VHH binders against o26223. Designs and how they scored, part 305

Target 1, 191 residues: o26223
Amino acid sequence: MKLLWTSQHIKVTVHIDGKVSKMDVLEAIKTRRSIRKYQDREVPEELIDKILDAAMCGPSAVDERPWHFIVVRNREMLEKIPEVHPYGAMVKDAPVAIIVCCDSSLEKIPGFWVQDCSIASQNILLAAHSLGLGAVWTGVYPLEDRVEGIRRLFSIPEHVIPFSVIPLGYPAENPGTRDLFDPDRIHLEKW
Key: E = the ipSAE of ESMFold2; O = the ipSAE of OpenDDE; V2 = 0.75 times the mean of E and O plus 0.25 times the DockQ between their complexes.

## First folded at step 19 (VHH)

Design YC36 (framework vhh_7nfr_2; at its last look DockQ between E and O 0.78; V2 from the best seeds 0.00; counts 0 for: pae E 3.6 > 2)
Fold by ESMFold2, look of step 19:
Structure YC36 (fold): chain B 191 residues (1-191), chain A 124 residues (1-124)
Amino acid sequence: as target 1 above (191 residues)
Amino acid sequence: QVQLQESGGGLVQPGGSLRLSCAASGFKFWEKWMSWVRQAPGEGREWVSGISYSGGWTDYADSVKGRFTIARDNVKNTLYLLMDSLKSDDTAVYYCAKHKYSAFPETFDEFDYWGQGTQVTVSS
């Protein structure tokens, strides 16, 4: 059964039994791959909103939530990112990129913002994958030249630290799944 | 050890052209932004032009815009400055400089290595 609420530009479908087809979380983690080739297709704002909602659900040290996000869709700006990031060439081909930043004025425990922003970045990757998108984390911090390059390109203030650039779009490649489980990395009780 | 060596300077008449070269070694040239900076007699240094690591993003001081072209060859590890329509106030020692950051500079402290310079003299 479907219940439809209609306004000028909004339609909502609700399933009374609550079932919505979703990717299992372990499946999402195991099947997510870095995607560096994208279709020439726009990513709707609604999907970006869902991805950023997921990013902000991550835990943070003492709930400091130091993250800020810049959504980049402007073609000229996307094409400039590779000029300040030598290994970010795929960004020019992405319909959109998300820059994950730390506002250092929000830190409660010095230095834990790196873990906080890493968690947010991984949630972006997983959420994008669950929505049928591909993404890749390109590193900015701790490389000083890239940090400053991105900061100046996007007018990011000095107390805000760009951490990562994550281009995303509908994937145009399928690198497949890898079996990476290595029991030799598991240590019981001690090293 | 980072080394930057400029060449191609000389004496030229107003309206003439020169091509400056800067041979780079001791670092991954293709990963670094580069600039040309000049110093006229009795004056401080003036930033002339800068170029991103790939060459896809360039900028120029207003005094040279439209007359000078910065370029790079990442295979030869060489930075160039093509100077056209030279004027007497272009007379200076020209230095190539290596950026600390992947950005156009806001101060001269943002260059970590400098060449020895090459003299350009525009006489009439």
Scores: ipSAE 0.335, ipTM 0.719, lowest interface PAE 3.6, mean pLDDT 90
Fold by OpenDDE, look of step 19:
Structure YC36 (fold): chain B 191 residues (1-191), chain A 124 residues (1-124)
Amino acid sequence: as target 1 above (191 residues)
Amino acid sequence: QVQLQESGGGLVQPGGSLRLSCAASGFKFWEKWMSWVRQAPGEGREWVSGISYSGGWTDYADSVKGRFTIARDNVKNTLYLLMDSLKSDDTAVYYCAKHKYSAFPETFDEFDYWGQGTQVTVSS
């Protein structure tokens, strides 16, 4: 399925109380929460496109861009994911999930793909939040049992490594905001 | 330390029933797929049955399909094998095995821990 990606300027609008507001990047970062409950509402393809566009805008080692994305909307497959991912129970309730993968054949420097795919995954979360969706990062790599489970379930080639499963949907919960700033974790000039 | 301890084996007549148990400890039991594997005297190991961590997926060897039922209690950290309509060919040591992967096994190398086994003897 070739997603028709129009590269135009993503105006991020968040629906708060029925109003569409633009969310700046710091607000998106500060207010993002893991969302594990979703409305019975479909996510438009346009939003997924925007999210995936954002996912591919992160830096990667030597610009290797090793990421691939599986967009899962099939209800049967969504319902199967929890059987191979013990912390993926919410996936069955989501209208869509994105599986972030690494194509190892694209890796230029060994080991950096984890960072690359992490950046992509985080961008997915931030973009989703900025668009008024809820999402959660469910880790697959580096746990072999999950990696192989997802691999077999989706017939992923051996050279491709499933990294994360990210369910998305309109949020059916509001966990509130957190202040996670910790000055004790900041060191000036030296440890 | 991961521990798997089988129990419930014994001597039964053909057509009889047994319930095997496997007590698991040393890991998050509910996060792992589990299987039963058996080995008859002088024979190789035979995969018998497997179950996903939630119990949503189960599978059986053709030799036991329709007669055996695998189940688990994640609160009790226990795996079960209900064996009905037992046959002489079911005589074996039965092992509880922990999966490496969240999938049904393709090889015996996909198990990372085994119990000591429990003897099941079906004889008239």
Scores: ipSAE 0.778, ipTM 0.898, lowest interface PAE 0.6, mean pLDDT 92
ESMFold2 (binder alone), look of step 19: mean pLDDT 84; pTM 0.854

Design YC37 (framework vhh_7nfr_2; at its last look DockQ between E and O 0.67; V2 from the best seeds 0.00; counts 0 for: pae E 3.6 > 2)
Fold by ESMFold2, look of step 19:
Order: structure tokens, then C-alpha cells, then sequence
Structure YC37 (fold): chain B 191 residues (1-191), chain A 124 residues (1-124)
């Protein structure tokens, strides 16, 4: 909490740590869009902490929680990601990126880590959106060339699998909302 | 099917220059890292230089650093090697090689396709 002063009247301004989003969860899910253009503005460490807290709240197979996260702010490293990820060009323009990884030594049921890391990745996108940030999921796994490229770039050990790279920042675009509901995809009782 | 065709080799005097080209087809060129590899008579293969998708990240073997420049043209699907200040130790067959991974290679198993090669001979 901070105390602020003014020149004419002594005023007390209380800075509350309530940076948590007020957005309804269904609204967040429906309005989140992939954002690939970012303002030249830093993302506070506090917001990254909240996003990663949300990422780790996801369910996992047998509660195995196989995820690890690499937070990348170094400009030189961000600029190298597009060189190992052909669809990661926007990463060079992001103030920060999160790499979602699986530590295979934490697997309790082989192969479910993909679902686990997908859940963590989606939670990152939703949490970022709720905090006024824009993000996009760029795929790494299962594409072998990207997996190895990212692994070597960040010195990730062989038993750890980079799953996704998620650049994020304050958005510099607004793609608008979508209506994607398709009732033909819903089957009652049987196919 | 993947095809890599090198050209631009030849006979040059010490201190001379050559520009090698590699025409690529049968894969999405701009999505792959590429390298030049050479093999001198009676020797094993030597990695010479590699280049990322965009050309923004390049690296060179110590033996050629400062003398050779790798480049690519993703519109023409062509890889280049500009060779300056050539010396007799540069005499070799030069191969264009396609990476399996988006990384500089640690072993030669990390190349899945090779060109037929172009001969470079440095002699007076």
C-alpha cells in the first residue's frame, strides 16, 4: 500500500493490490482472441505471477502436475524464438513470452501430459485476457524440429519437453468477438 | 521429393572468391534451417556454416569464420555461401544440407537430405 501527497491539500491515496480481473468467466472465455500485436509497454512481474498461478490451478491426470514454465523477457532471446519457430514472428515484438514445458519425470500416466500442458496453456491465455493482456498460443509440440529448436535455445534438458510458446503483452489490436457455437457438434446419448 | 542442387564451384587461386548456390525444392524451404558441409579428399565431413529460417541467426566453423558468409533467399528457395580469402585448406566438395531440427547441428545425423555437392579447388 502506498501513501501519496499533493501540493494543495493533503490527500491519502491507497493503492490496493486488487489487479485481479473483474471479468465474468464465461465472458472471458467467449471474448478471448489471439493477439499478435503488442504495445511497447512492460508487463509487470505481478501480472506474470498471477497468470502462472492460474496456469497451475488446472487439473492434471492423477494430479501429476507435470508442467514447468520458462518466463522470457530477455530481448535477444525473444528475437531468437522466431528463428527456431516459423510461426513465431510476433514473439520478437512481445515484451514477454511464457514457454510451457512438461517434465516427463513427473508423469504418473504416460502420455497425458499433453492434456495437462494444454490445460495450463489455455489457463494462461484466459488469465492474461482477464488482466487486460493479449496473448497467443504458438504450437511447439508435437513438431520435432520446433521442439528441438526451443529445447536447445533455452538449454532445456532431454527429459523436459517444450509444449508451447505464448507471447503476451498489452494488446495493440482488437479483432472483435466471434460466434462459434455449432449445435451440429452436439450429440445426445450416442453419436 | 526433396532435391538440393549446388552450383558455383570451380578452380580459384589462393586469396580468391567464389559464390556457391543451392537450389532447393520438394519441401517448404522457409520452414527449414540449412547448412553448408564440406569434405576434403580422404577426410571426414566438416560442418561449415548454418542459417536459420529468416537468415537472422547464422553460425560458422572456426576454420571459415570471418571469410565465409551464408545467406538465403526464401522467395527463390536458394541457399548461398560467399567464400572470400580462399586458401588451399578450403579445397573440398561442398554440400548443401537440410536440417531435421531448427538448431545448429551437434551431429551429422541431424541432416536428413544432402545435395550432390560442388567441387571447390584452391590451387595456384
Amino acid sequence: as target 1 above (191 residues)
Amino acid sequence: QVQLQESGGGLVQPGGSLRLSCAASGFTFWEKWMSWVRQAPGEGREWVSGISYTGGWTDYADSVKGRFTIARDNVKNTLYLLMDSLKSDDTAVYYCAKHKYSAFPETFDEFDYWGQGTQVTVSS
Scores: ipSAE 0.348, ipTM 0.736, lowest interface PAE 3.6, mean pLDDT 90
Fold by OpenDDE, look of step 19:
Structure YC37 (fold): chain B 191 residues (1-191), chain A 124 residues (1-124)
Amino acid sequence: as target 1 above (191 residues)
Amino acid sequence: QVQLQESGGGLVQPGGSLRLSCAASGFTFWEKWMSWVRQAPGEGREWVSGISYTGGWTDYADSVKGRFTIARDNVKNTLYLLMDSLKSDDTAVYYCAKHKYSAFPETFDEFDYWGQGTQVTVSS
């Protein structure tokens, strides 16, 4: 019996009305898209707090929690980020961006901070989406040109590594949902 | 392979103008900051000018400020240096240099690739 996965088009009714529709975790994961266009609307601090709370709830190696977050709302600084990040053009149009960083002094096991900060970054994206915001992960690490560009721009100390820049805002685009399931990527018991 | 090839140098009189070009290949040109660096005979290297991805940010050495203009064409993968009001002290080999970082250079070690250079001679 071939379970015909009927593509139920979950109409994410973005209720424009201020009611934060609660998404379940699977819905948030499956319906999340990178959003690069934003409304001319401020993001409340309360939402940023919730997003950052979520960002800090991910696991980390030996519970090292090496992450730091720079919340950028200053328009001048947002406009400067594209000059040091070649794929950060949308940041200038966002009302806020979060820069995820690693404090290397907090690292307990070498190399796992990349996973830790990735989890934090993904949680930011999921949380944002669940709250009716759009976001996109713009990679900084491991590209030295971007790392150093962001470092100098924000006067980040040498022991702290900028990892990602995530602009956030109310979405001004709807790219739709994608089915990314690929059974060919699943191996049972062995390769 | 990364390649930078300078052109446009030559002999000019004081007060004259030149336009240098640097043809870039082997990397995504628009993703990198670029600079001009010059070296006069018997002198050390001198940073001349730098430019960001789109040209939104430019900077100049004090010695050339107001006389030189850096520009780029990301479609043509070409860096330019417009040199006006040339002086004898501008005589040097001019190099195109690729940045390691998305920032103005603090040291010459922040360049990972250099061109072969083009000779600029300002002499009456």
Scores: ipSAE 0.837, ipTM 0.923, lowest interface PAE 0.5, mean pLDDT 93
ESMFold2 (binder alone), look of step 19: mean pLDDT 82; pTM 0.830

Design YC38 (framework vhh_7nfr_2; at its last look DockQ between E and O 0.80; V2 from the best seeds 0.00; counts 0 for: pae E 3.4 > 2)
Fold by ESMFold2, look of step 19:
Structure YC38 (fold): chain B 191 residues (1-191), chain A 124 residues (1-124)
Amino acid sequence: as target 1 above (191 residues)
Amino acid sequence: QVQLQESGGGLVQPGGSLRLSCAASGFTFWEKWMSWVRQAPGEGREWVSGISYSGGWEDYADSVKGRFTIARDNVKNTLYLLMDSLKSDDTAVYYCAKHKYSAFPETFDEFDYWGQGTQVTVSS
C-alpha cells in the first residue's frame, strides 16, 4: 500500500514486521539537514551497521575502496574530540560518532581518495537520515592541525588519514527543508 | 602577520610568583593549541605546558606540575602562565609557542611560530 499518509507526493509503505518502509531517495537527499542537537537516546548497533554498509556501497576511483571507519561511543573520547577539532563542538553531545579515514596504502590512483571518502561520508549522512537519525559532517582533512590531532587521539597510524568526523543521534532539532535549486549554476554544452 | 608577544617576566625571589602573558595576533587564536617553552642559560629548550583550543585539556612538565597554571582568554587572544612557588631552577627565557597540530608536542618542530621570549630570573 502506497497511499497511507500521502502528503505532497510522499509515499509510505506499511511493513508487516514493523520495520520502517523505504524513504524515496530524492526526498532523502532534499530533506537531509545537518543536525547538531541530539536526544539523550542510544543509537542501536544495528543502525550503525546499516549506516556503515551504506557508506561502503559508494563508488571509488578504480574501485580502490580506501576507507576505514572508527565508531566512537566512549564518552571520554567524544568529549576530547572538540579539543582537537574546534568545529566539532557538538560531538561531545552525540551518543556516537563515526570517523571516516583513508588508508593511503589502498590508493590505486593518487589523490582521488578525497572524493572516495567524501562519497562515503555523504552516504553516512543519507543513511542516518533514512533511519530517523540526524548527523553532520565535520571536516578534518585537509586541515593538518586537526588531521594530526585526531590521528593522535585515536592512535591512527601515519599512513591513515582521518577525513571527517560525523556525530549522529536521534535529532533534537528540526531546521526544516531548504530550496537551494539555482538554475544559474547549470551550463548547457559550454560554460 | 602572525605575532606572539610575551610580557610579565622579571626578577623574583624564591617562593615568589609571576604571571606571564602572551598577546597573539595574525591568526584565529581560538582554533589553535598553545604552549609555553623555556630555555635556561646554557641549556636546551624545555616544554613547560600546553593548552587546547578551549582550555579544556591542559598538561604540564613534571618539573612544574602543581606550581604553574596555564590559561587562555580567547576573547582577548591572550595566553597566560601563572607561576607560583618559583625556584632558582625556573630561571629561564619563557617563550609563547603556537602549535602546528592540535596535540601536545612530540618534538619542537611542531611549533610553527614563537614569541621573542620574556626573561624570568629567580634570585635572592
Scores: ipSAE 0.353, ipTM 0.743, lowest interface PAE 3.4, mean pLDDT 90
Fold by OpenDDE, look of step 19:
Structure YC38 (fold): chain B 191 residues (1-191), chain A 124 residues (1-124)
Amino acid sequence: as target 1 above (191 residues)
Amino acid sequence: QVQLQESGGGLVQPGGSLRLSCAASGFTFWEKWMSWVRQAPGEGREWVSGISYSGGWEDYADSVKGRFTIARDNVKNTLYLLMDSLKSDDTAVYYCAKHKYSAFPETFDEFDYWGQGTQVTVSS
């Protein structure tokens, strides 16, 4: 019996009326897309707070919580980020960006900070999406050119490692949803 | 393999102009910052000019500011240095250099690849 997965087009009704439609966690995960075009509309601080709260709720190795967040709203700084991040062109069009960083002094087990900051970054994306915002993960670490570029631009201390730059805003595009399920990537009991 | 090949050097009179080119290959050129560095005989290396990957940022040494212009063509994978109002003190081997970082260099160790250089001689 081939379960005909009827692709129910979940019409993400972007309710224009500012009511943050709550979506469940699976819906958020499945319908999230990278958004690189934004409306000329400010993101309320309340939403950023909620996003950052979510960012800090992820697990970390031995509960080390090594993450720091730089919230960038300054237009001049947003416009400078693309000069040090070759794939960050959309940042200049966003009303706000979050830079996720690792404070290495908080690391308890070497190397796990990458996972910790990845979880934080993903939570930012999911939270943003659930709140009706669009975002995209632009990778900084582990590329030295970007790491040092962002470091110098924001005067980030040497013991703090910029990990990702995430522009956020109300979406001005709808790329649709993707089915990314691949049963060939699932192995039962053994490879 | 990363390759940087400079060209366009030569002999010019004071007040003359030259256009240097650097052909880049072996890496994604458009996503890297680039610089020109020169070395005169018996002298140390001198940073001349740098440019961001998009060309949005450029900077110059005080010694060449207002006379030299750095540019790049990311479609052609080529870096340029337009040199106007050349002086005898501009005589040097000019090198194209790839940045390690997306920033203006603080030290010469922040370049990971260099060209072979092209000779510029300014002499009456």
Scores: ipSAE 0.847, ipTM 0.927, lowest interface PAE 0.5, mean pLDDT 93
ESMFold2 (binder alone), look of step 19: mean pLDDT 82; pTM 0.828

Design YC39 (framework vhh_7nfr_2; at its last fold request DockQ between E and O 0.68; V2 from the best seeds 0.00; counts 0 for: pae E 3.6 > 2)
Fold by ESMFold2, look of step 19:
Structure YC39 (fold): chain B 191 residues (1-191), chain A 124 residues (1-124)
Amino acid sequence: as target 1 above (191 residues)
Amino acid sequence: QVQLQESGGGLVQPGGSLRLSCAASGFTFWDKWMSWVRQAPGEGREWVSGISYSGGWTDYADSVKGRFTIARDNVKNTLYLLMDSLKSDDTAVYYCAKHKYSAFPETFDEFDYWGQGTQVTVSS
């Protein structure tokens, strides 16, 4: 009994190396800000894989999981996005962008894909933040002119709907923390 | 009320130049793609040129490439067509047209508003 644990052992100390992967979930939600300025620094493929894994962890209507993701790193393509998507001007300055799409052939309940892809998009933002990256959700759907522009630019098929474009990179700005809690938005039992 | 008003047409001899303008109002001009379309007497419509929001992406019909230049001024809400080395085949009514989509058109149904047109006549 206790024979091994009363003797000396080589101890291993685990050091915190300064990475943000240990962020509490409530802290991540409260401190995430839309980041529109990025360092001239590549984002490793490993981090994109982790972000997309997180995106696919979201719930979906009847588990339909209608999402598809296009990862864009090609400089010429990133520079063309603002020409079809005017509120995506910062995309040209990002090292990478993720286009969140709905494959309508995967819908099990009509119309809930918007909620499904919104959840996936928010998970991308939170995962990026937890990994020390900044991102912003730029809305494509429901603006039909931008939806069709993005579809044609990336050869997205007719049954697939581009929902959002999310540029991301190491942040070159810090907008600071906000306290947005508003008790007047909370209604007990009735409106 | 969307309004597109072309101007700058006229009579010109072969080899000459013209500058067309299209004044836009009644919609948010800076975030729309725009085109010029022409129609010669007795002919169908022909797409001439298109331009993206910022002017950073333009395209031209083969018949005018190298001779015509599309441009826009998003502060003055104006679309331009600079026509050089004009020839008799360029004789047409020229229309300013607003795109439905942020893309070069595949059909004329992809234009939701049209101007009244301005006549360009190159001396036969």
Scores: ipSAE 0.423, ipTM 0.783, lowest interface PAE 2.8, mean pLDDT 90
Fold by OpenDDE, fold request of step 20:
Structure YC39 (fold): chain B 191 residues (1-191), chain A 124 residues (1-124)
Amino acid sequence: as target 1 above (191 residues)
Amino acid sequence: QVQLQESGGGLVQPGGSLRLSCAASGFTFWDKWMSWVRQAPGEGREWVSGISYSGGWTDYADSVKGRFTIARDNVKNTLYLLMDSLKSDDTAVYYCAKHKYSAFPETFDEFDYWGQGTQVTVSS
């Protein structure tokens, strides 16, 4: 019995009409792509609020919730970010960026803040995608040059650690979907 | 191994010009901020100039502002310092330095690698 895996082309019909088509969580995860080109269109505050709400819904170690978010809309600042982030060129083209930070004073267990902020960052990406926006995770931590560059640019206190910069906007590219499933990366019971 | 090799130093008369070069190897150069630092005999280190990885941002010490120009060629992995209108007070060993951070340095410990330096002597 040859199991014909029918590639169901899930047509993500992004209805442009104001009806937030509810994207299934698995669909969001599977169809999300890094978007580095954006339309010349502002992102409504309501969408940013929803994204930030989602960012704060992830688990954290011992519920420490160490994350802070800097929402950057100022064009001058967006244009400066690429000077301190060598892979942040697209930020200057985005209408908004979210900088995810960790407040180390909120950390209860050392080191887990990286996981916490990673989850928050991923939730931002997924939420953005589900809302019809494009985003990309530009890594800041753990690279000291970027961490301190972003810190100084935004006058972030020493106890607060910049973790990621995530530009967001309506996508001006469609990179398509990728199948990244690799059964060789799955180990049963033992390595 | 990280290497920074300065060249272009020498003896020049006051009012003369020199171009220093720093050849970088052993690391990714294009995504690093770079600076020139100098040390005159019997004096402490003095930051001279810095440049962002793209070259979009440059800064200079007041002592050299308007006379020196920092530049970089990321394809050639080379940092430059164009020095015009040289003065006797510019006499120093000039060092190329790699930044730890994507920012202009606040202290000298913000450099993680230094060249061996090149001697610049401005004398009549």
Scores: ipSAE 0.880, ipTM 0.945, lowest interface PAE 0.5, mean pLDDT 93
ESMFold2 (binder alone), look of step 19: mean pLDDT 82; pTM 0.832
OpenDDE, look of step 19: ipSAE 0.823; ipTM 0.917
ESMFold2, fold request of step 20: ipSAE 0.317, 0.333, 0.342; ipTM 0.717, 0.726, 0.731
ESMFold2 (binder alone), fold request of step 20: mean pLDDT 82, 82, 82; pTM 0.833, 0.830, 0.833
OpenDDE, fold request of step 20: ipSAE 0.876, 0.875; ipTM 0.942, 0.942

Design YC4 (framework vhh_7nfr_2; at its last look DockQ between E and O 0.63; V2 from the best seeds 0.00; counts 0 for: pae E 3.7 > 2)
Fold by ESMFold2, look of step 19:
Structure YC4 (fold): chain B 191 residues (1-191), chain A 124 residues (1-124)
Amino acid sequence: as target 1 above (191 residues)
Amino acid sequence: QVQLQESGGGLVQPGGSLRLSCAASGFTFWEKWMSWVRQAPGEGREWVSGISYSGGWTDYADSVKGRFTIARDNVKNTLYLLMDSLKSDDTAVYYCAKHKYSAFPETIDEFDYWGQGTQVTVSS
């Protein structure tokens, strides 16, 4: 793209096929960081829809798909989450949060819902990252205080278990990347 | 060991004011919700007021709303109940109680530790 002398004309190449630039999946996994500071900028519903679609693409035990999601944009509700979650202070500053829940009535194999909801939660983080958003997983389950606090705050019925609260928004920080590969964690054939 | 010690009770005239304190020890006070609960002679325990970690979220029983104020000091590990416009119906033993959950209570079972109580008597 060449800037033309005294009058600055920004040349924009329109993508004829309409495709958006894609992030490689390995790049997304390796560069995703927990983001706890967000711009004062709305997250469009269409991006939340894409994130939740991705969340539901995860595998689950015997395809039980026990997950439900609560999308929270109401300012009063976002401000109350830190009062029931002492480590969720950043939630009040997020434009939106997603609560990942397990509907135990959908459980086909007891106890695997934790893995199922963990997979959905991680997919939310990766999808948000690939869309230019930042997010962080704040733990709810298995901490009894938080589980009950979140359940009552959002009127979640007894058979539904809040698992995680994930605030997200356009990032206002850049923690940088990390090199976490540790070959001593790899065991061939035996421990 | 968790300990809750109430103080500040006493005899007061109708329309008067009183301030209750509860000194807390043996747990991380700023990480727990707290309540005041009272028991009149010959009656069951009645939840009076509750307060969240920071003090940013409070609630009151209808019988005391507008007259009582719950507060906490997380530096001094102390819970307070400021009682104004006292009536004879407020006569009770007042207990400091520690919540199990980060929520306003639905049942008496949701408190795991109790103080020994302080007597408040409102009499002409």
Scores: ipSAE 0.316, ipTM 0.701, lowest interface PAE 3.7, mean pLDDT 90
Fold by OpenDDE, look of step 19:
Structure YC4 (fold): chain B 191 residues (1-191), chain A 124 residues (1-124)
Amino acid sequence: as target 1 above (191 residues)
Amino acid sequence: QVQLQESGGGLVQPGGSLRLSCAASGFTFWEKWMSWVRQAPGEGREWVSGISYSGGWTDYADSVKGRFTIARDNVKNTLYLLMDSLKSDDTAVYYCAKHKYSAFPETIDEFDYWGQGTQVTVSS
């Protein structure tokens, strides 16, 4: 009995300029780019929900799922984020941002939360891209100045660690695609 | 190595003005919050003013509010403090300080680097 791994190609239907486009997983990964310019267009809540759903589908150490998400749409708060994140200038131009956080009280194995939140953050980027949105990962952790800046700005409790800030919006730029394959980074059997 | 070097201090009469400068090196200046802190003789260190990395946010101690202006030039890697309407109680060593956090300080411990300071003396 050949278990036909039916690779259920999760086709995400994206409305781009009124057209529904489907993007497969490999296409999403290969064509994703950091987007830092956004249209003056609101992102529907439905899309944010889908993105957050995707964010929570990643694996985590011992299934600890330590992540929390702050969805920021308030214009005043979006405009404040660049003041506490020196590389977050584009956030003020985005209609929405997601702050990925770790609740340390949910951590089961020390240190793996960084991987967990990284996976969640990447899933946000991929999901956003697959849905016709642009996003960029702006790192917060492990830089103490940014961590505490975001913490204070959003009144995040001490046991919760802000990890990343991800602005999202409909893209107002097209940086093109890159080929990042490097065979020199591949080692067979040993280094 | 992180270096902060203050200059511009001196002796002035009450009501006079001074401009302090702090030359920063050894780190990416534009991505850090900065403050001025002063210490009067026999007193503890007192936060005077702070500025966000972009200069978009500034804050002042109540004792200097309306008289002092903090500014920065991120191209020159320099922090400034414009001091107007100086009073005798402004006499202190003034230090340039680098923030640990992208926020206004809650305590004097929220600075990771200090300059050597520059003496400001306000006397008739």
Scores: ipSAE 0.855, ipTM 0.931, lowest interface PAE 0.5, mean pLDDT 93
ESMFold2 (binder alone), look of step 19: mean pLDDT 81; pTM 0.825

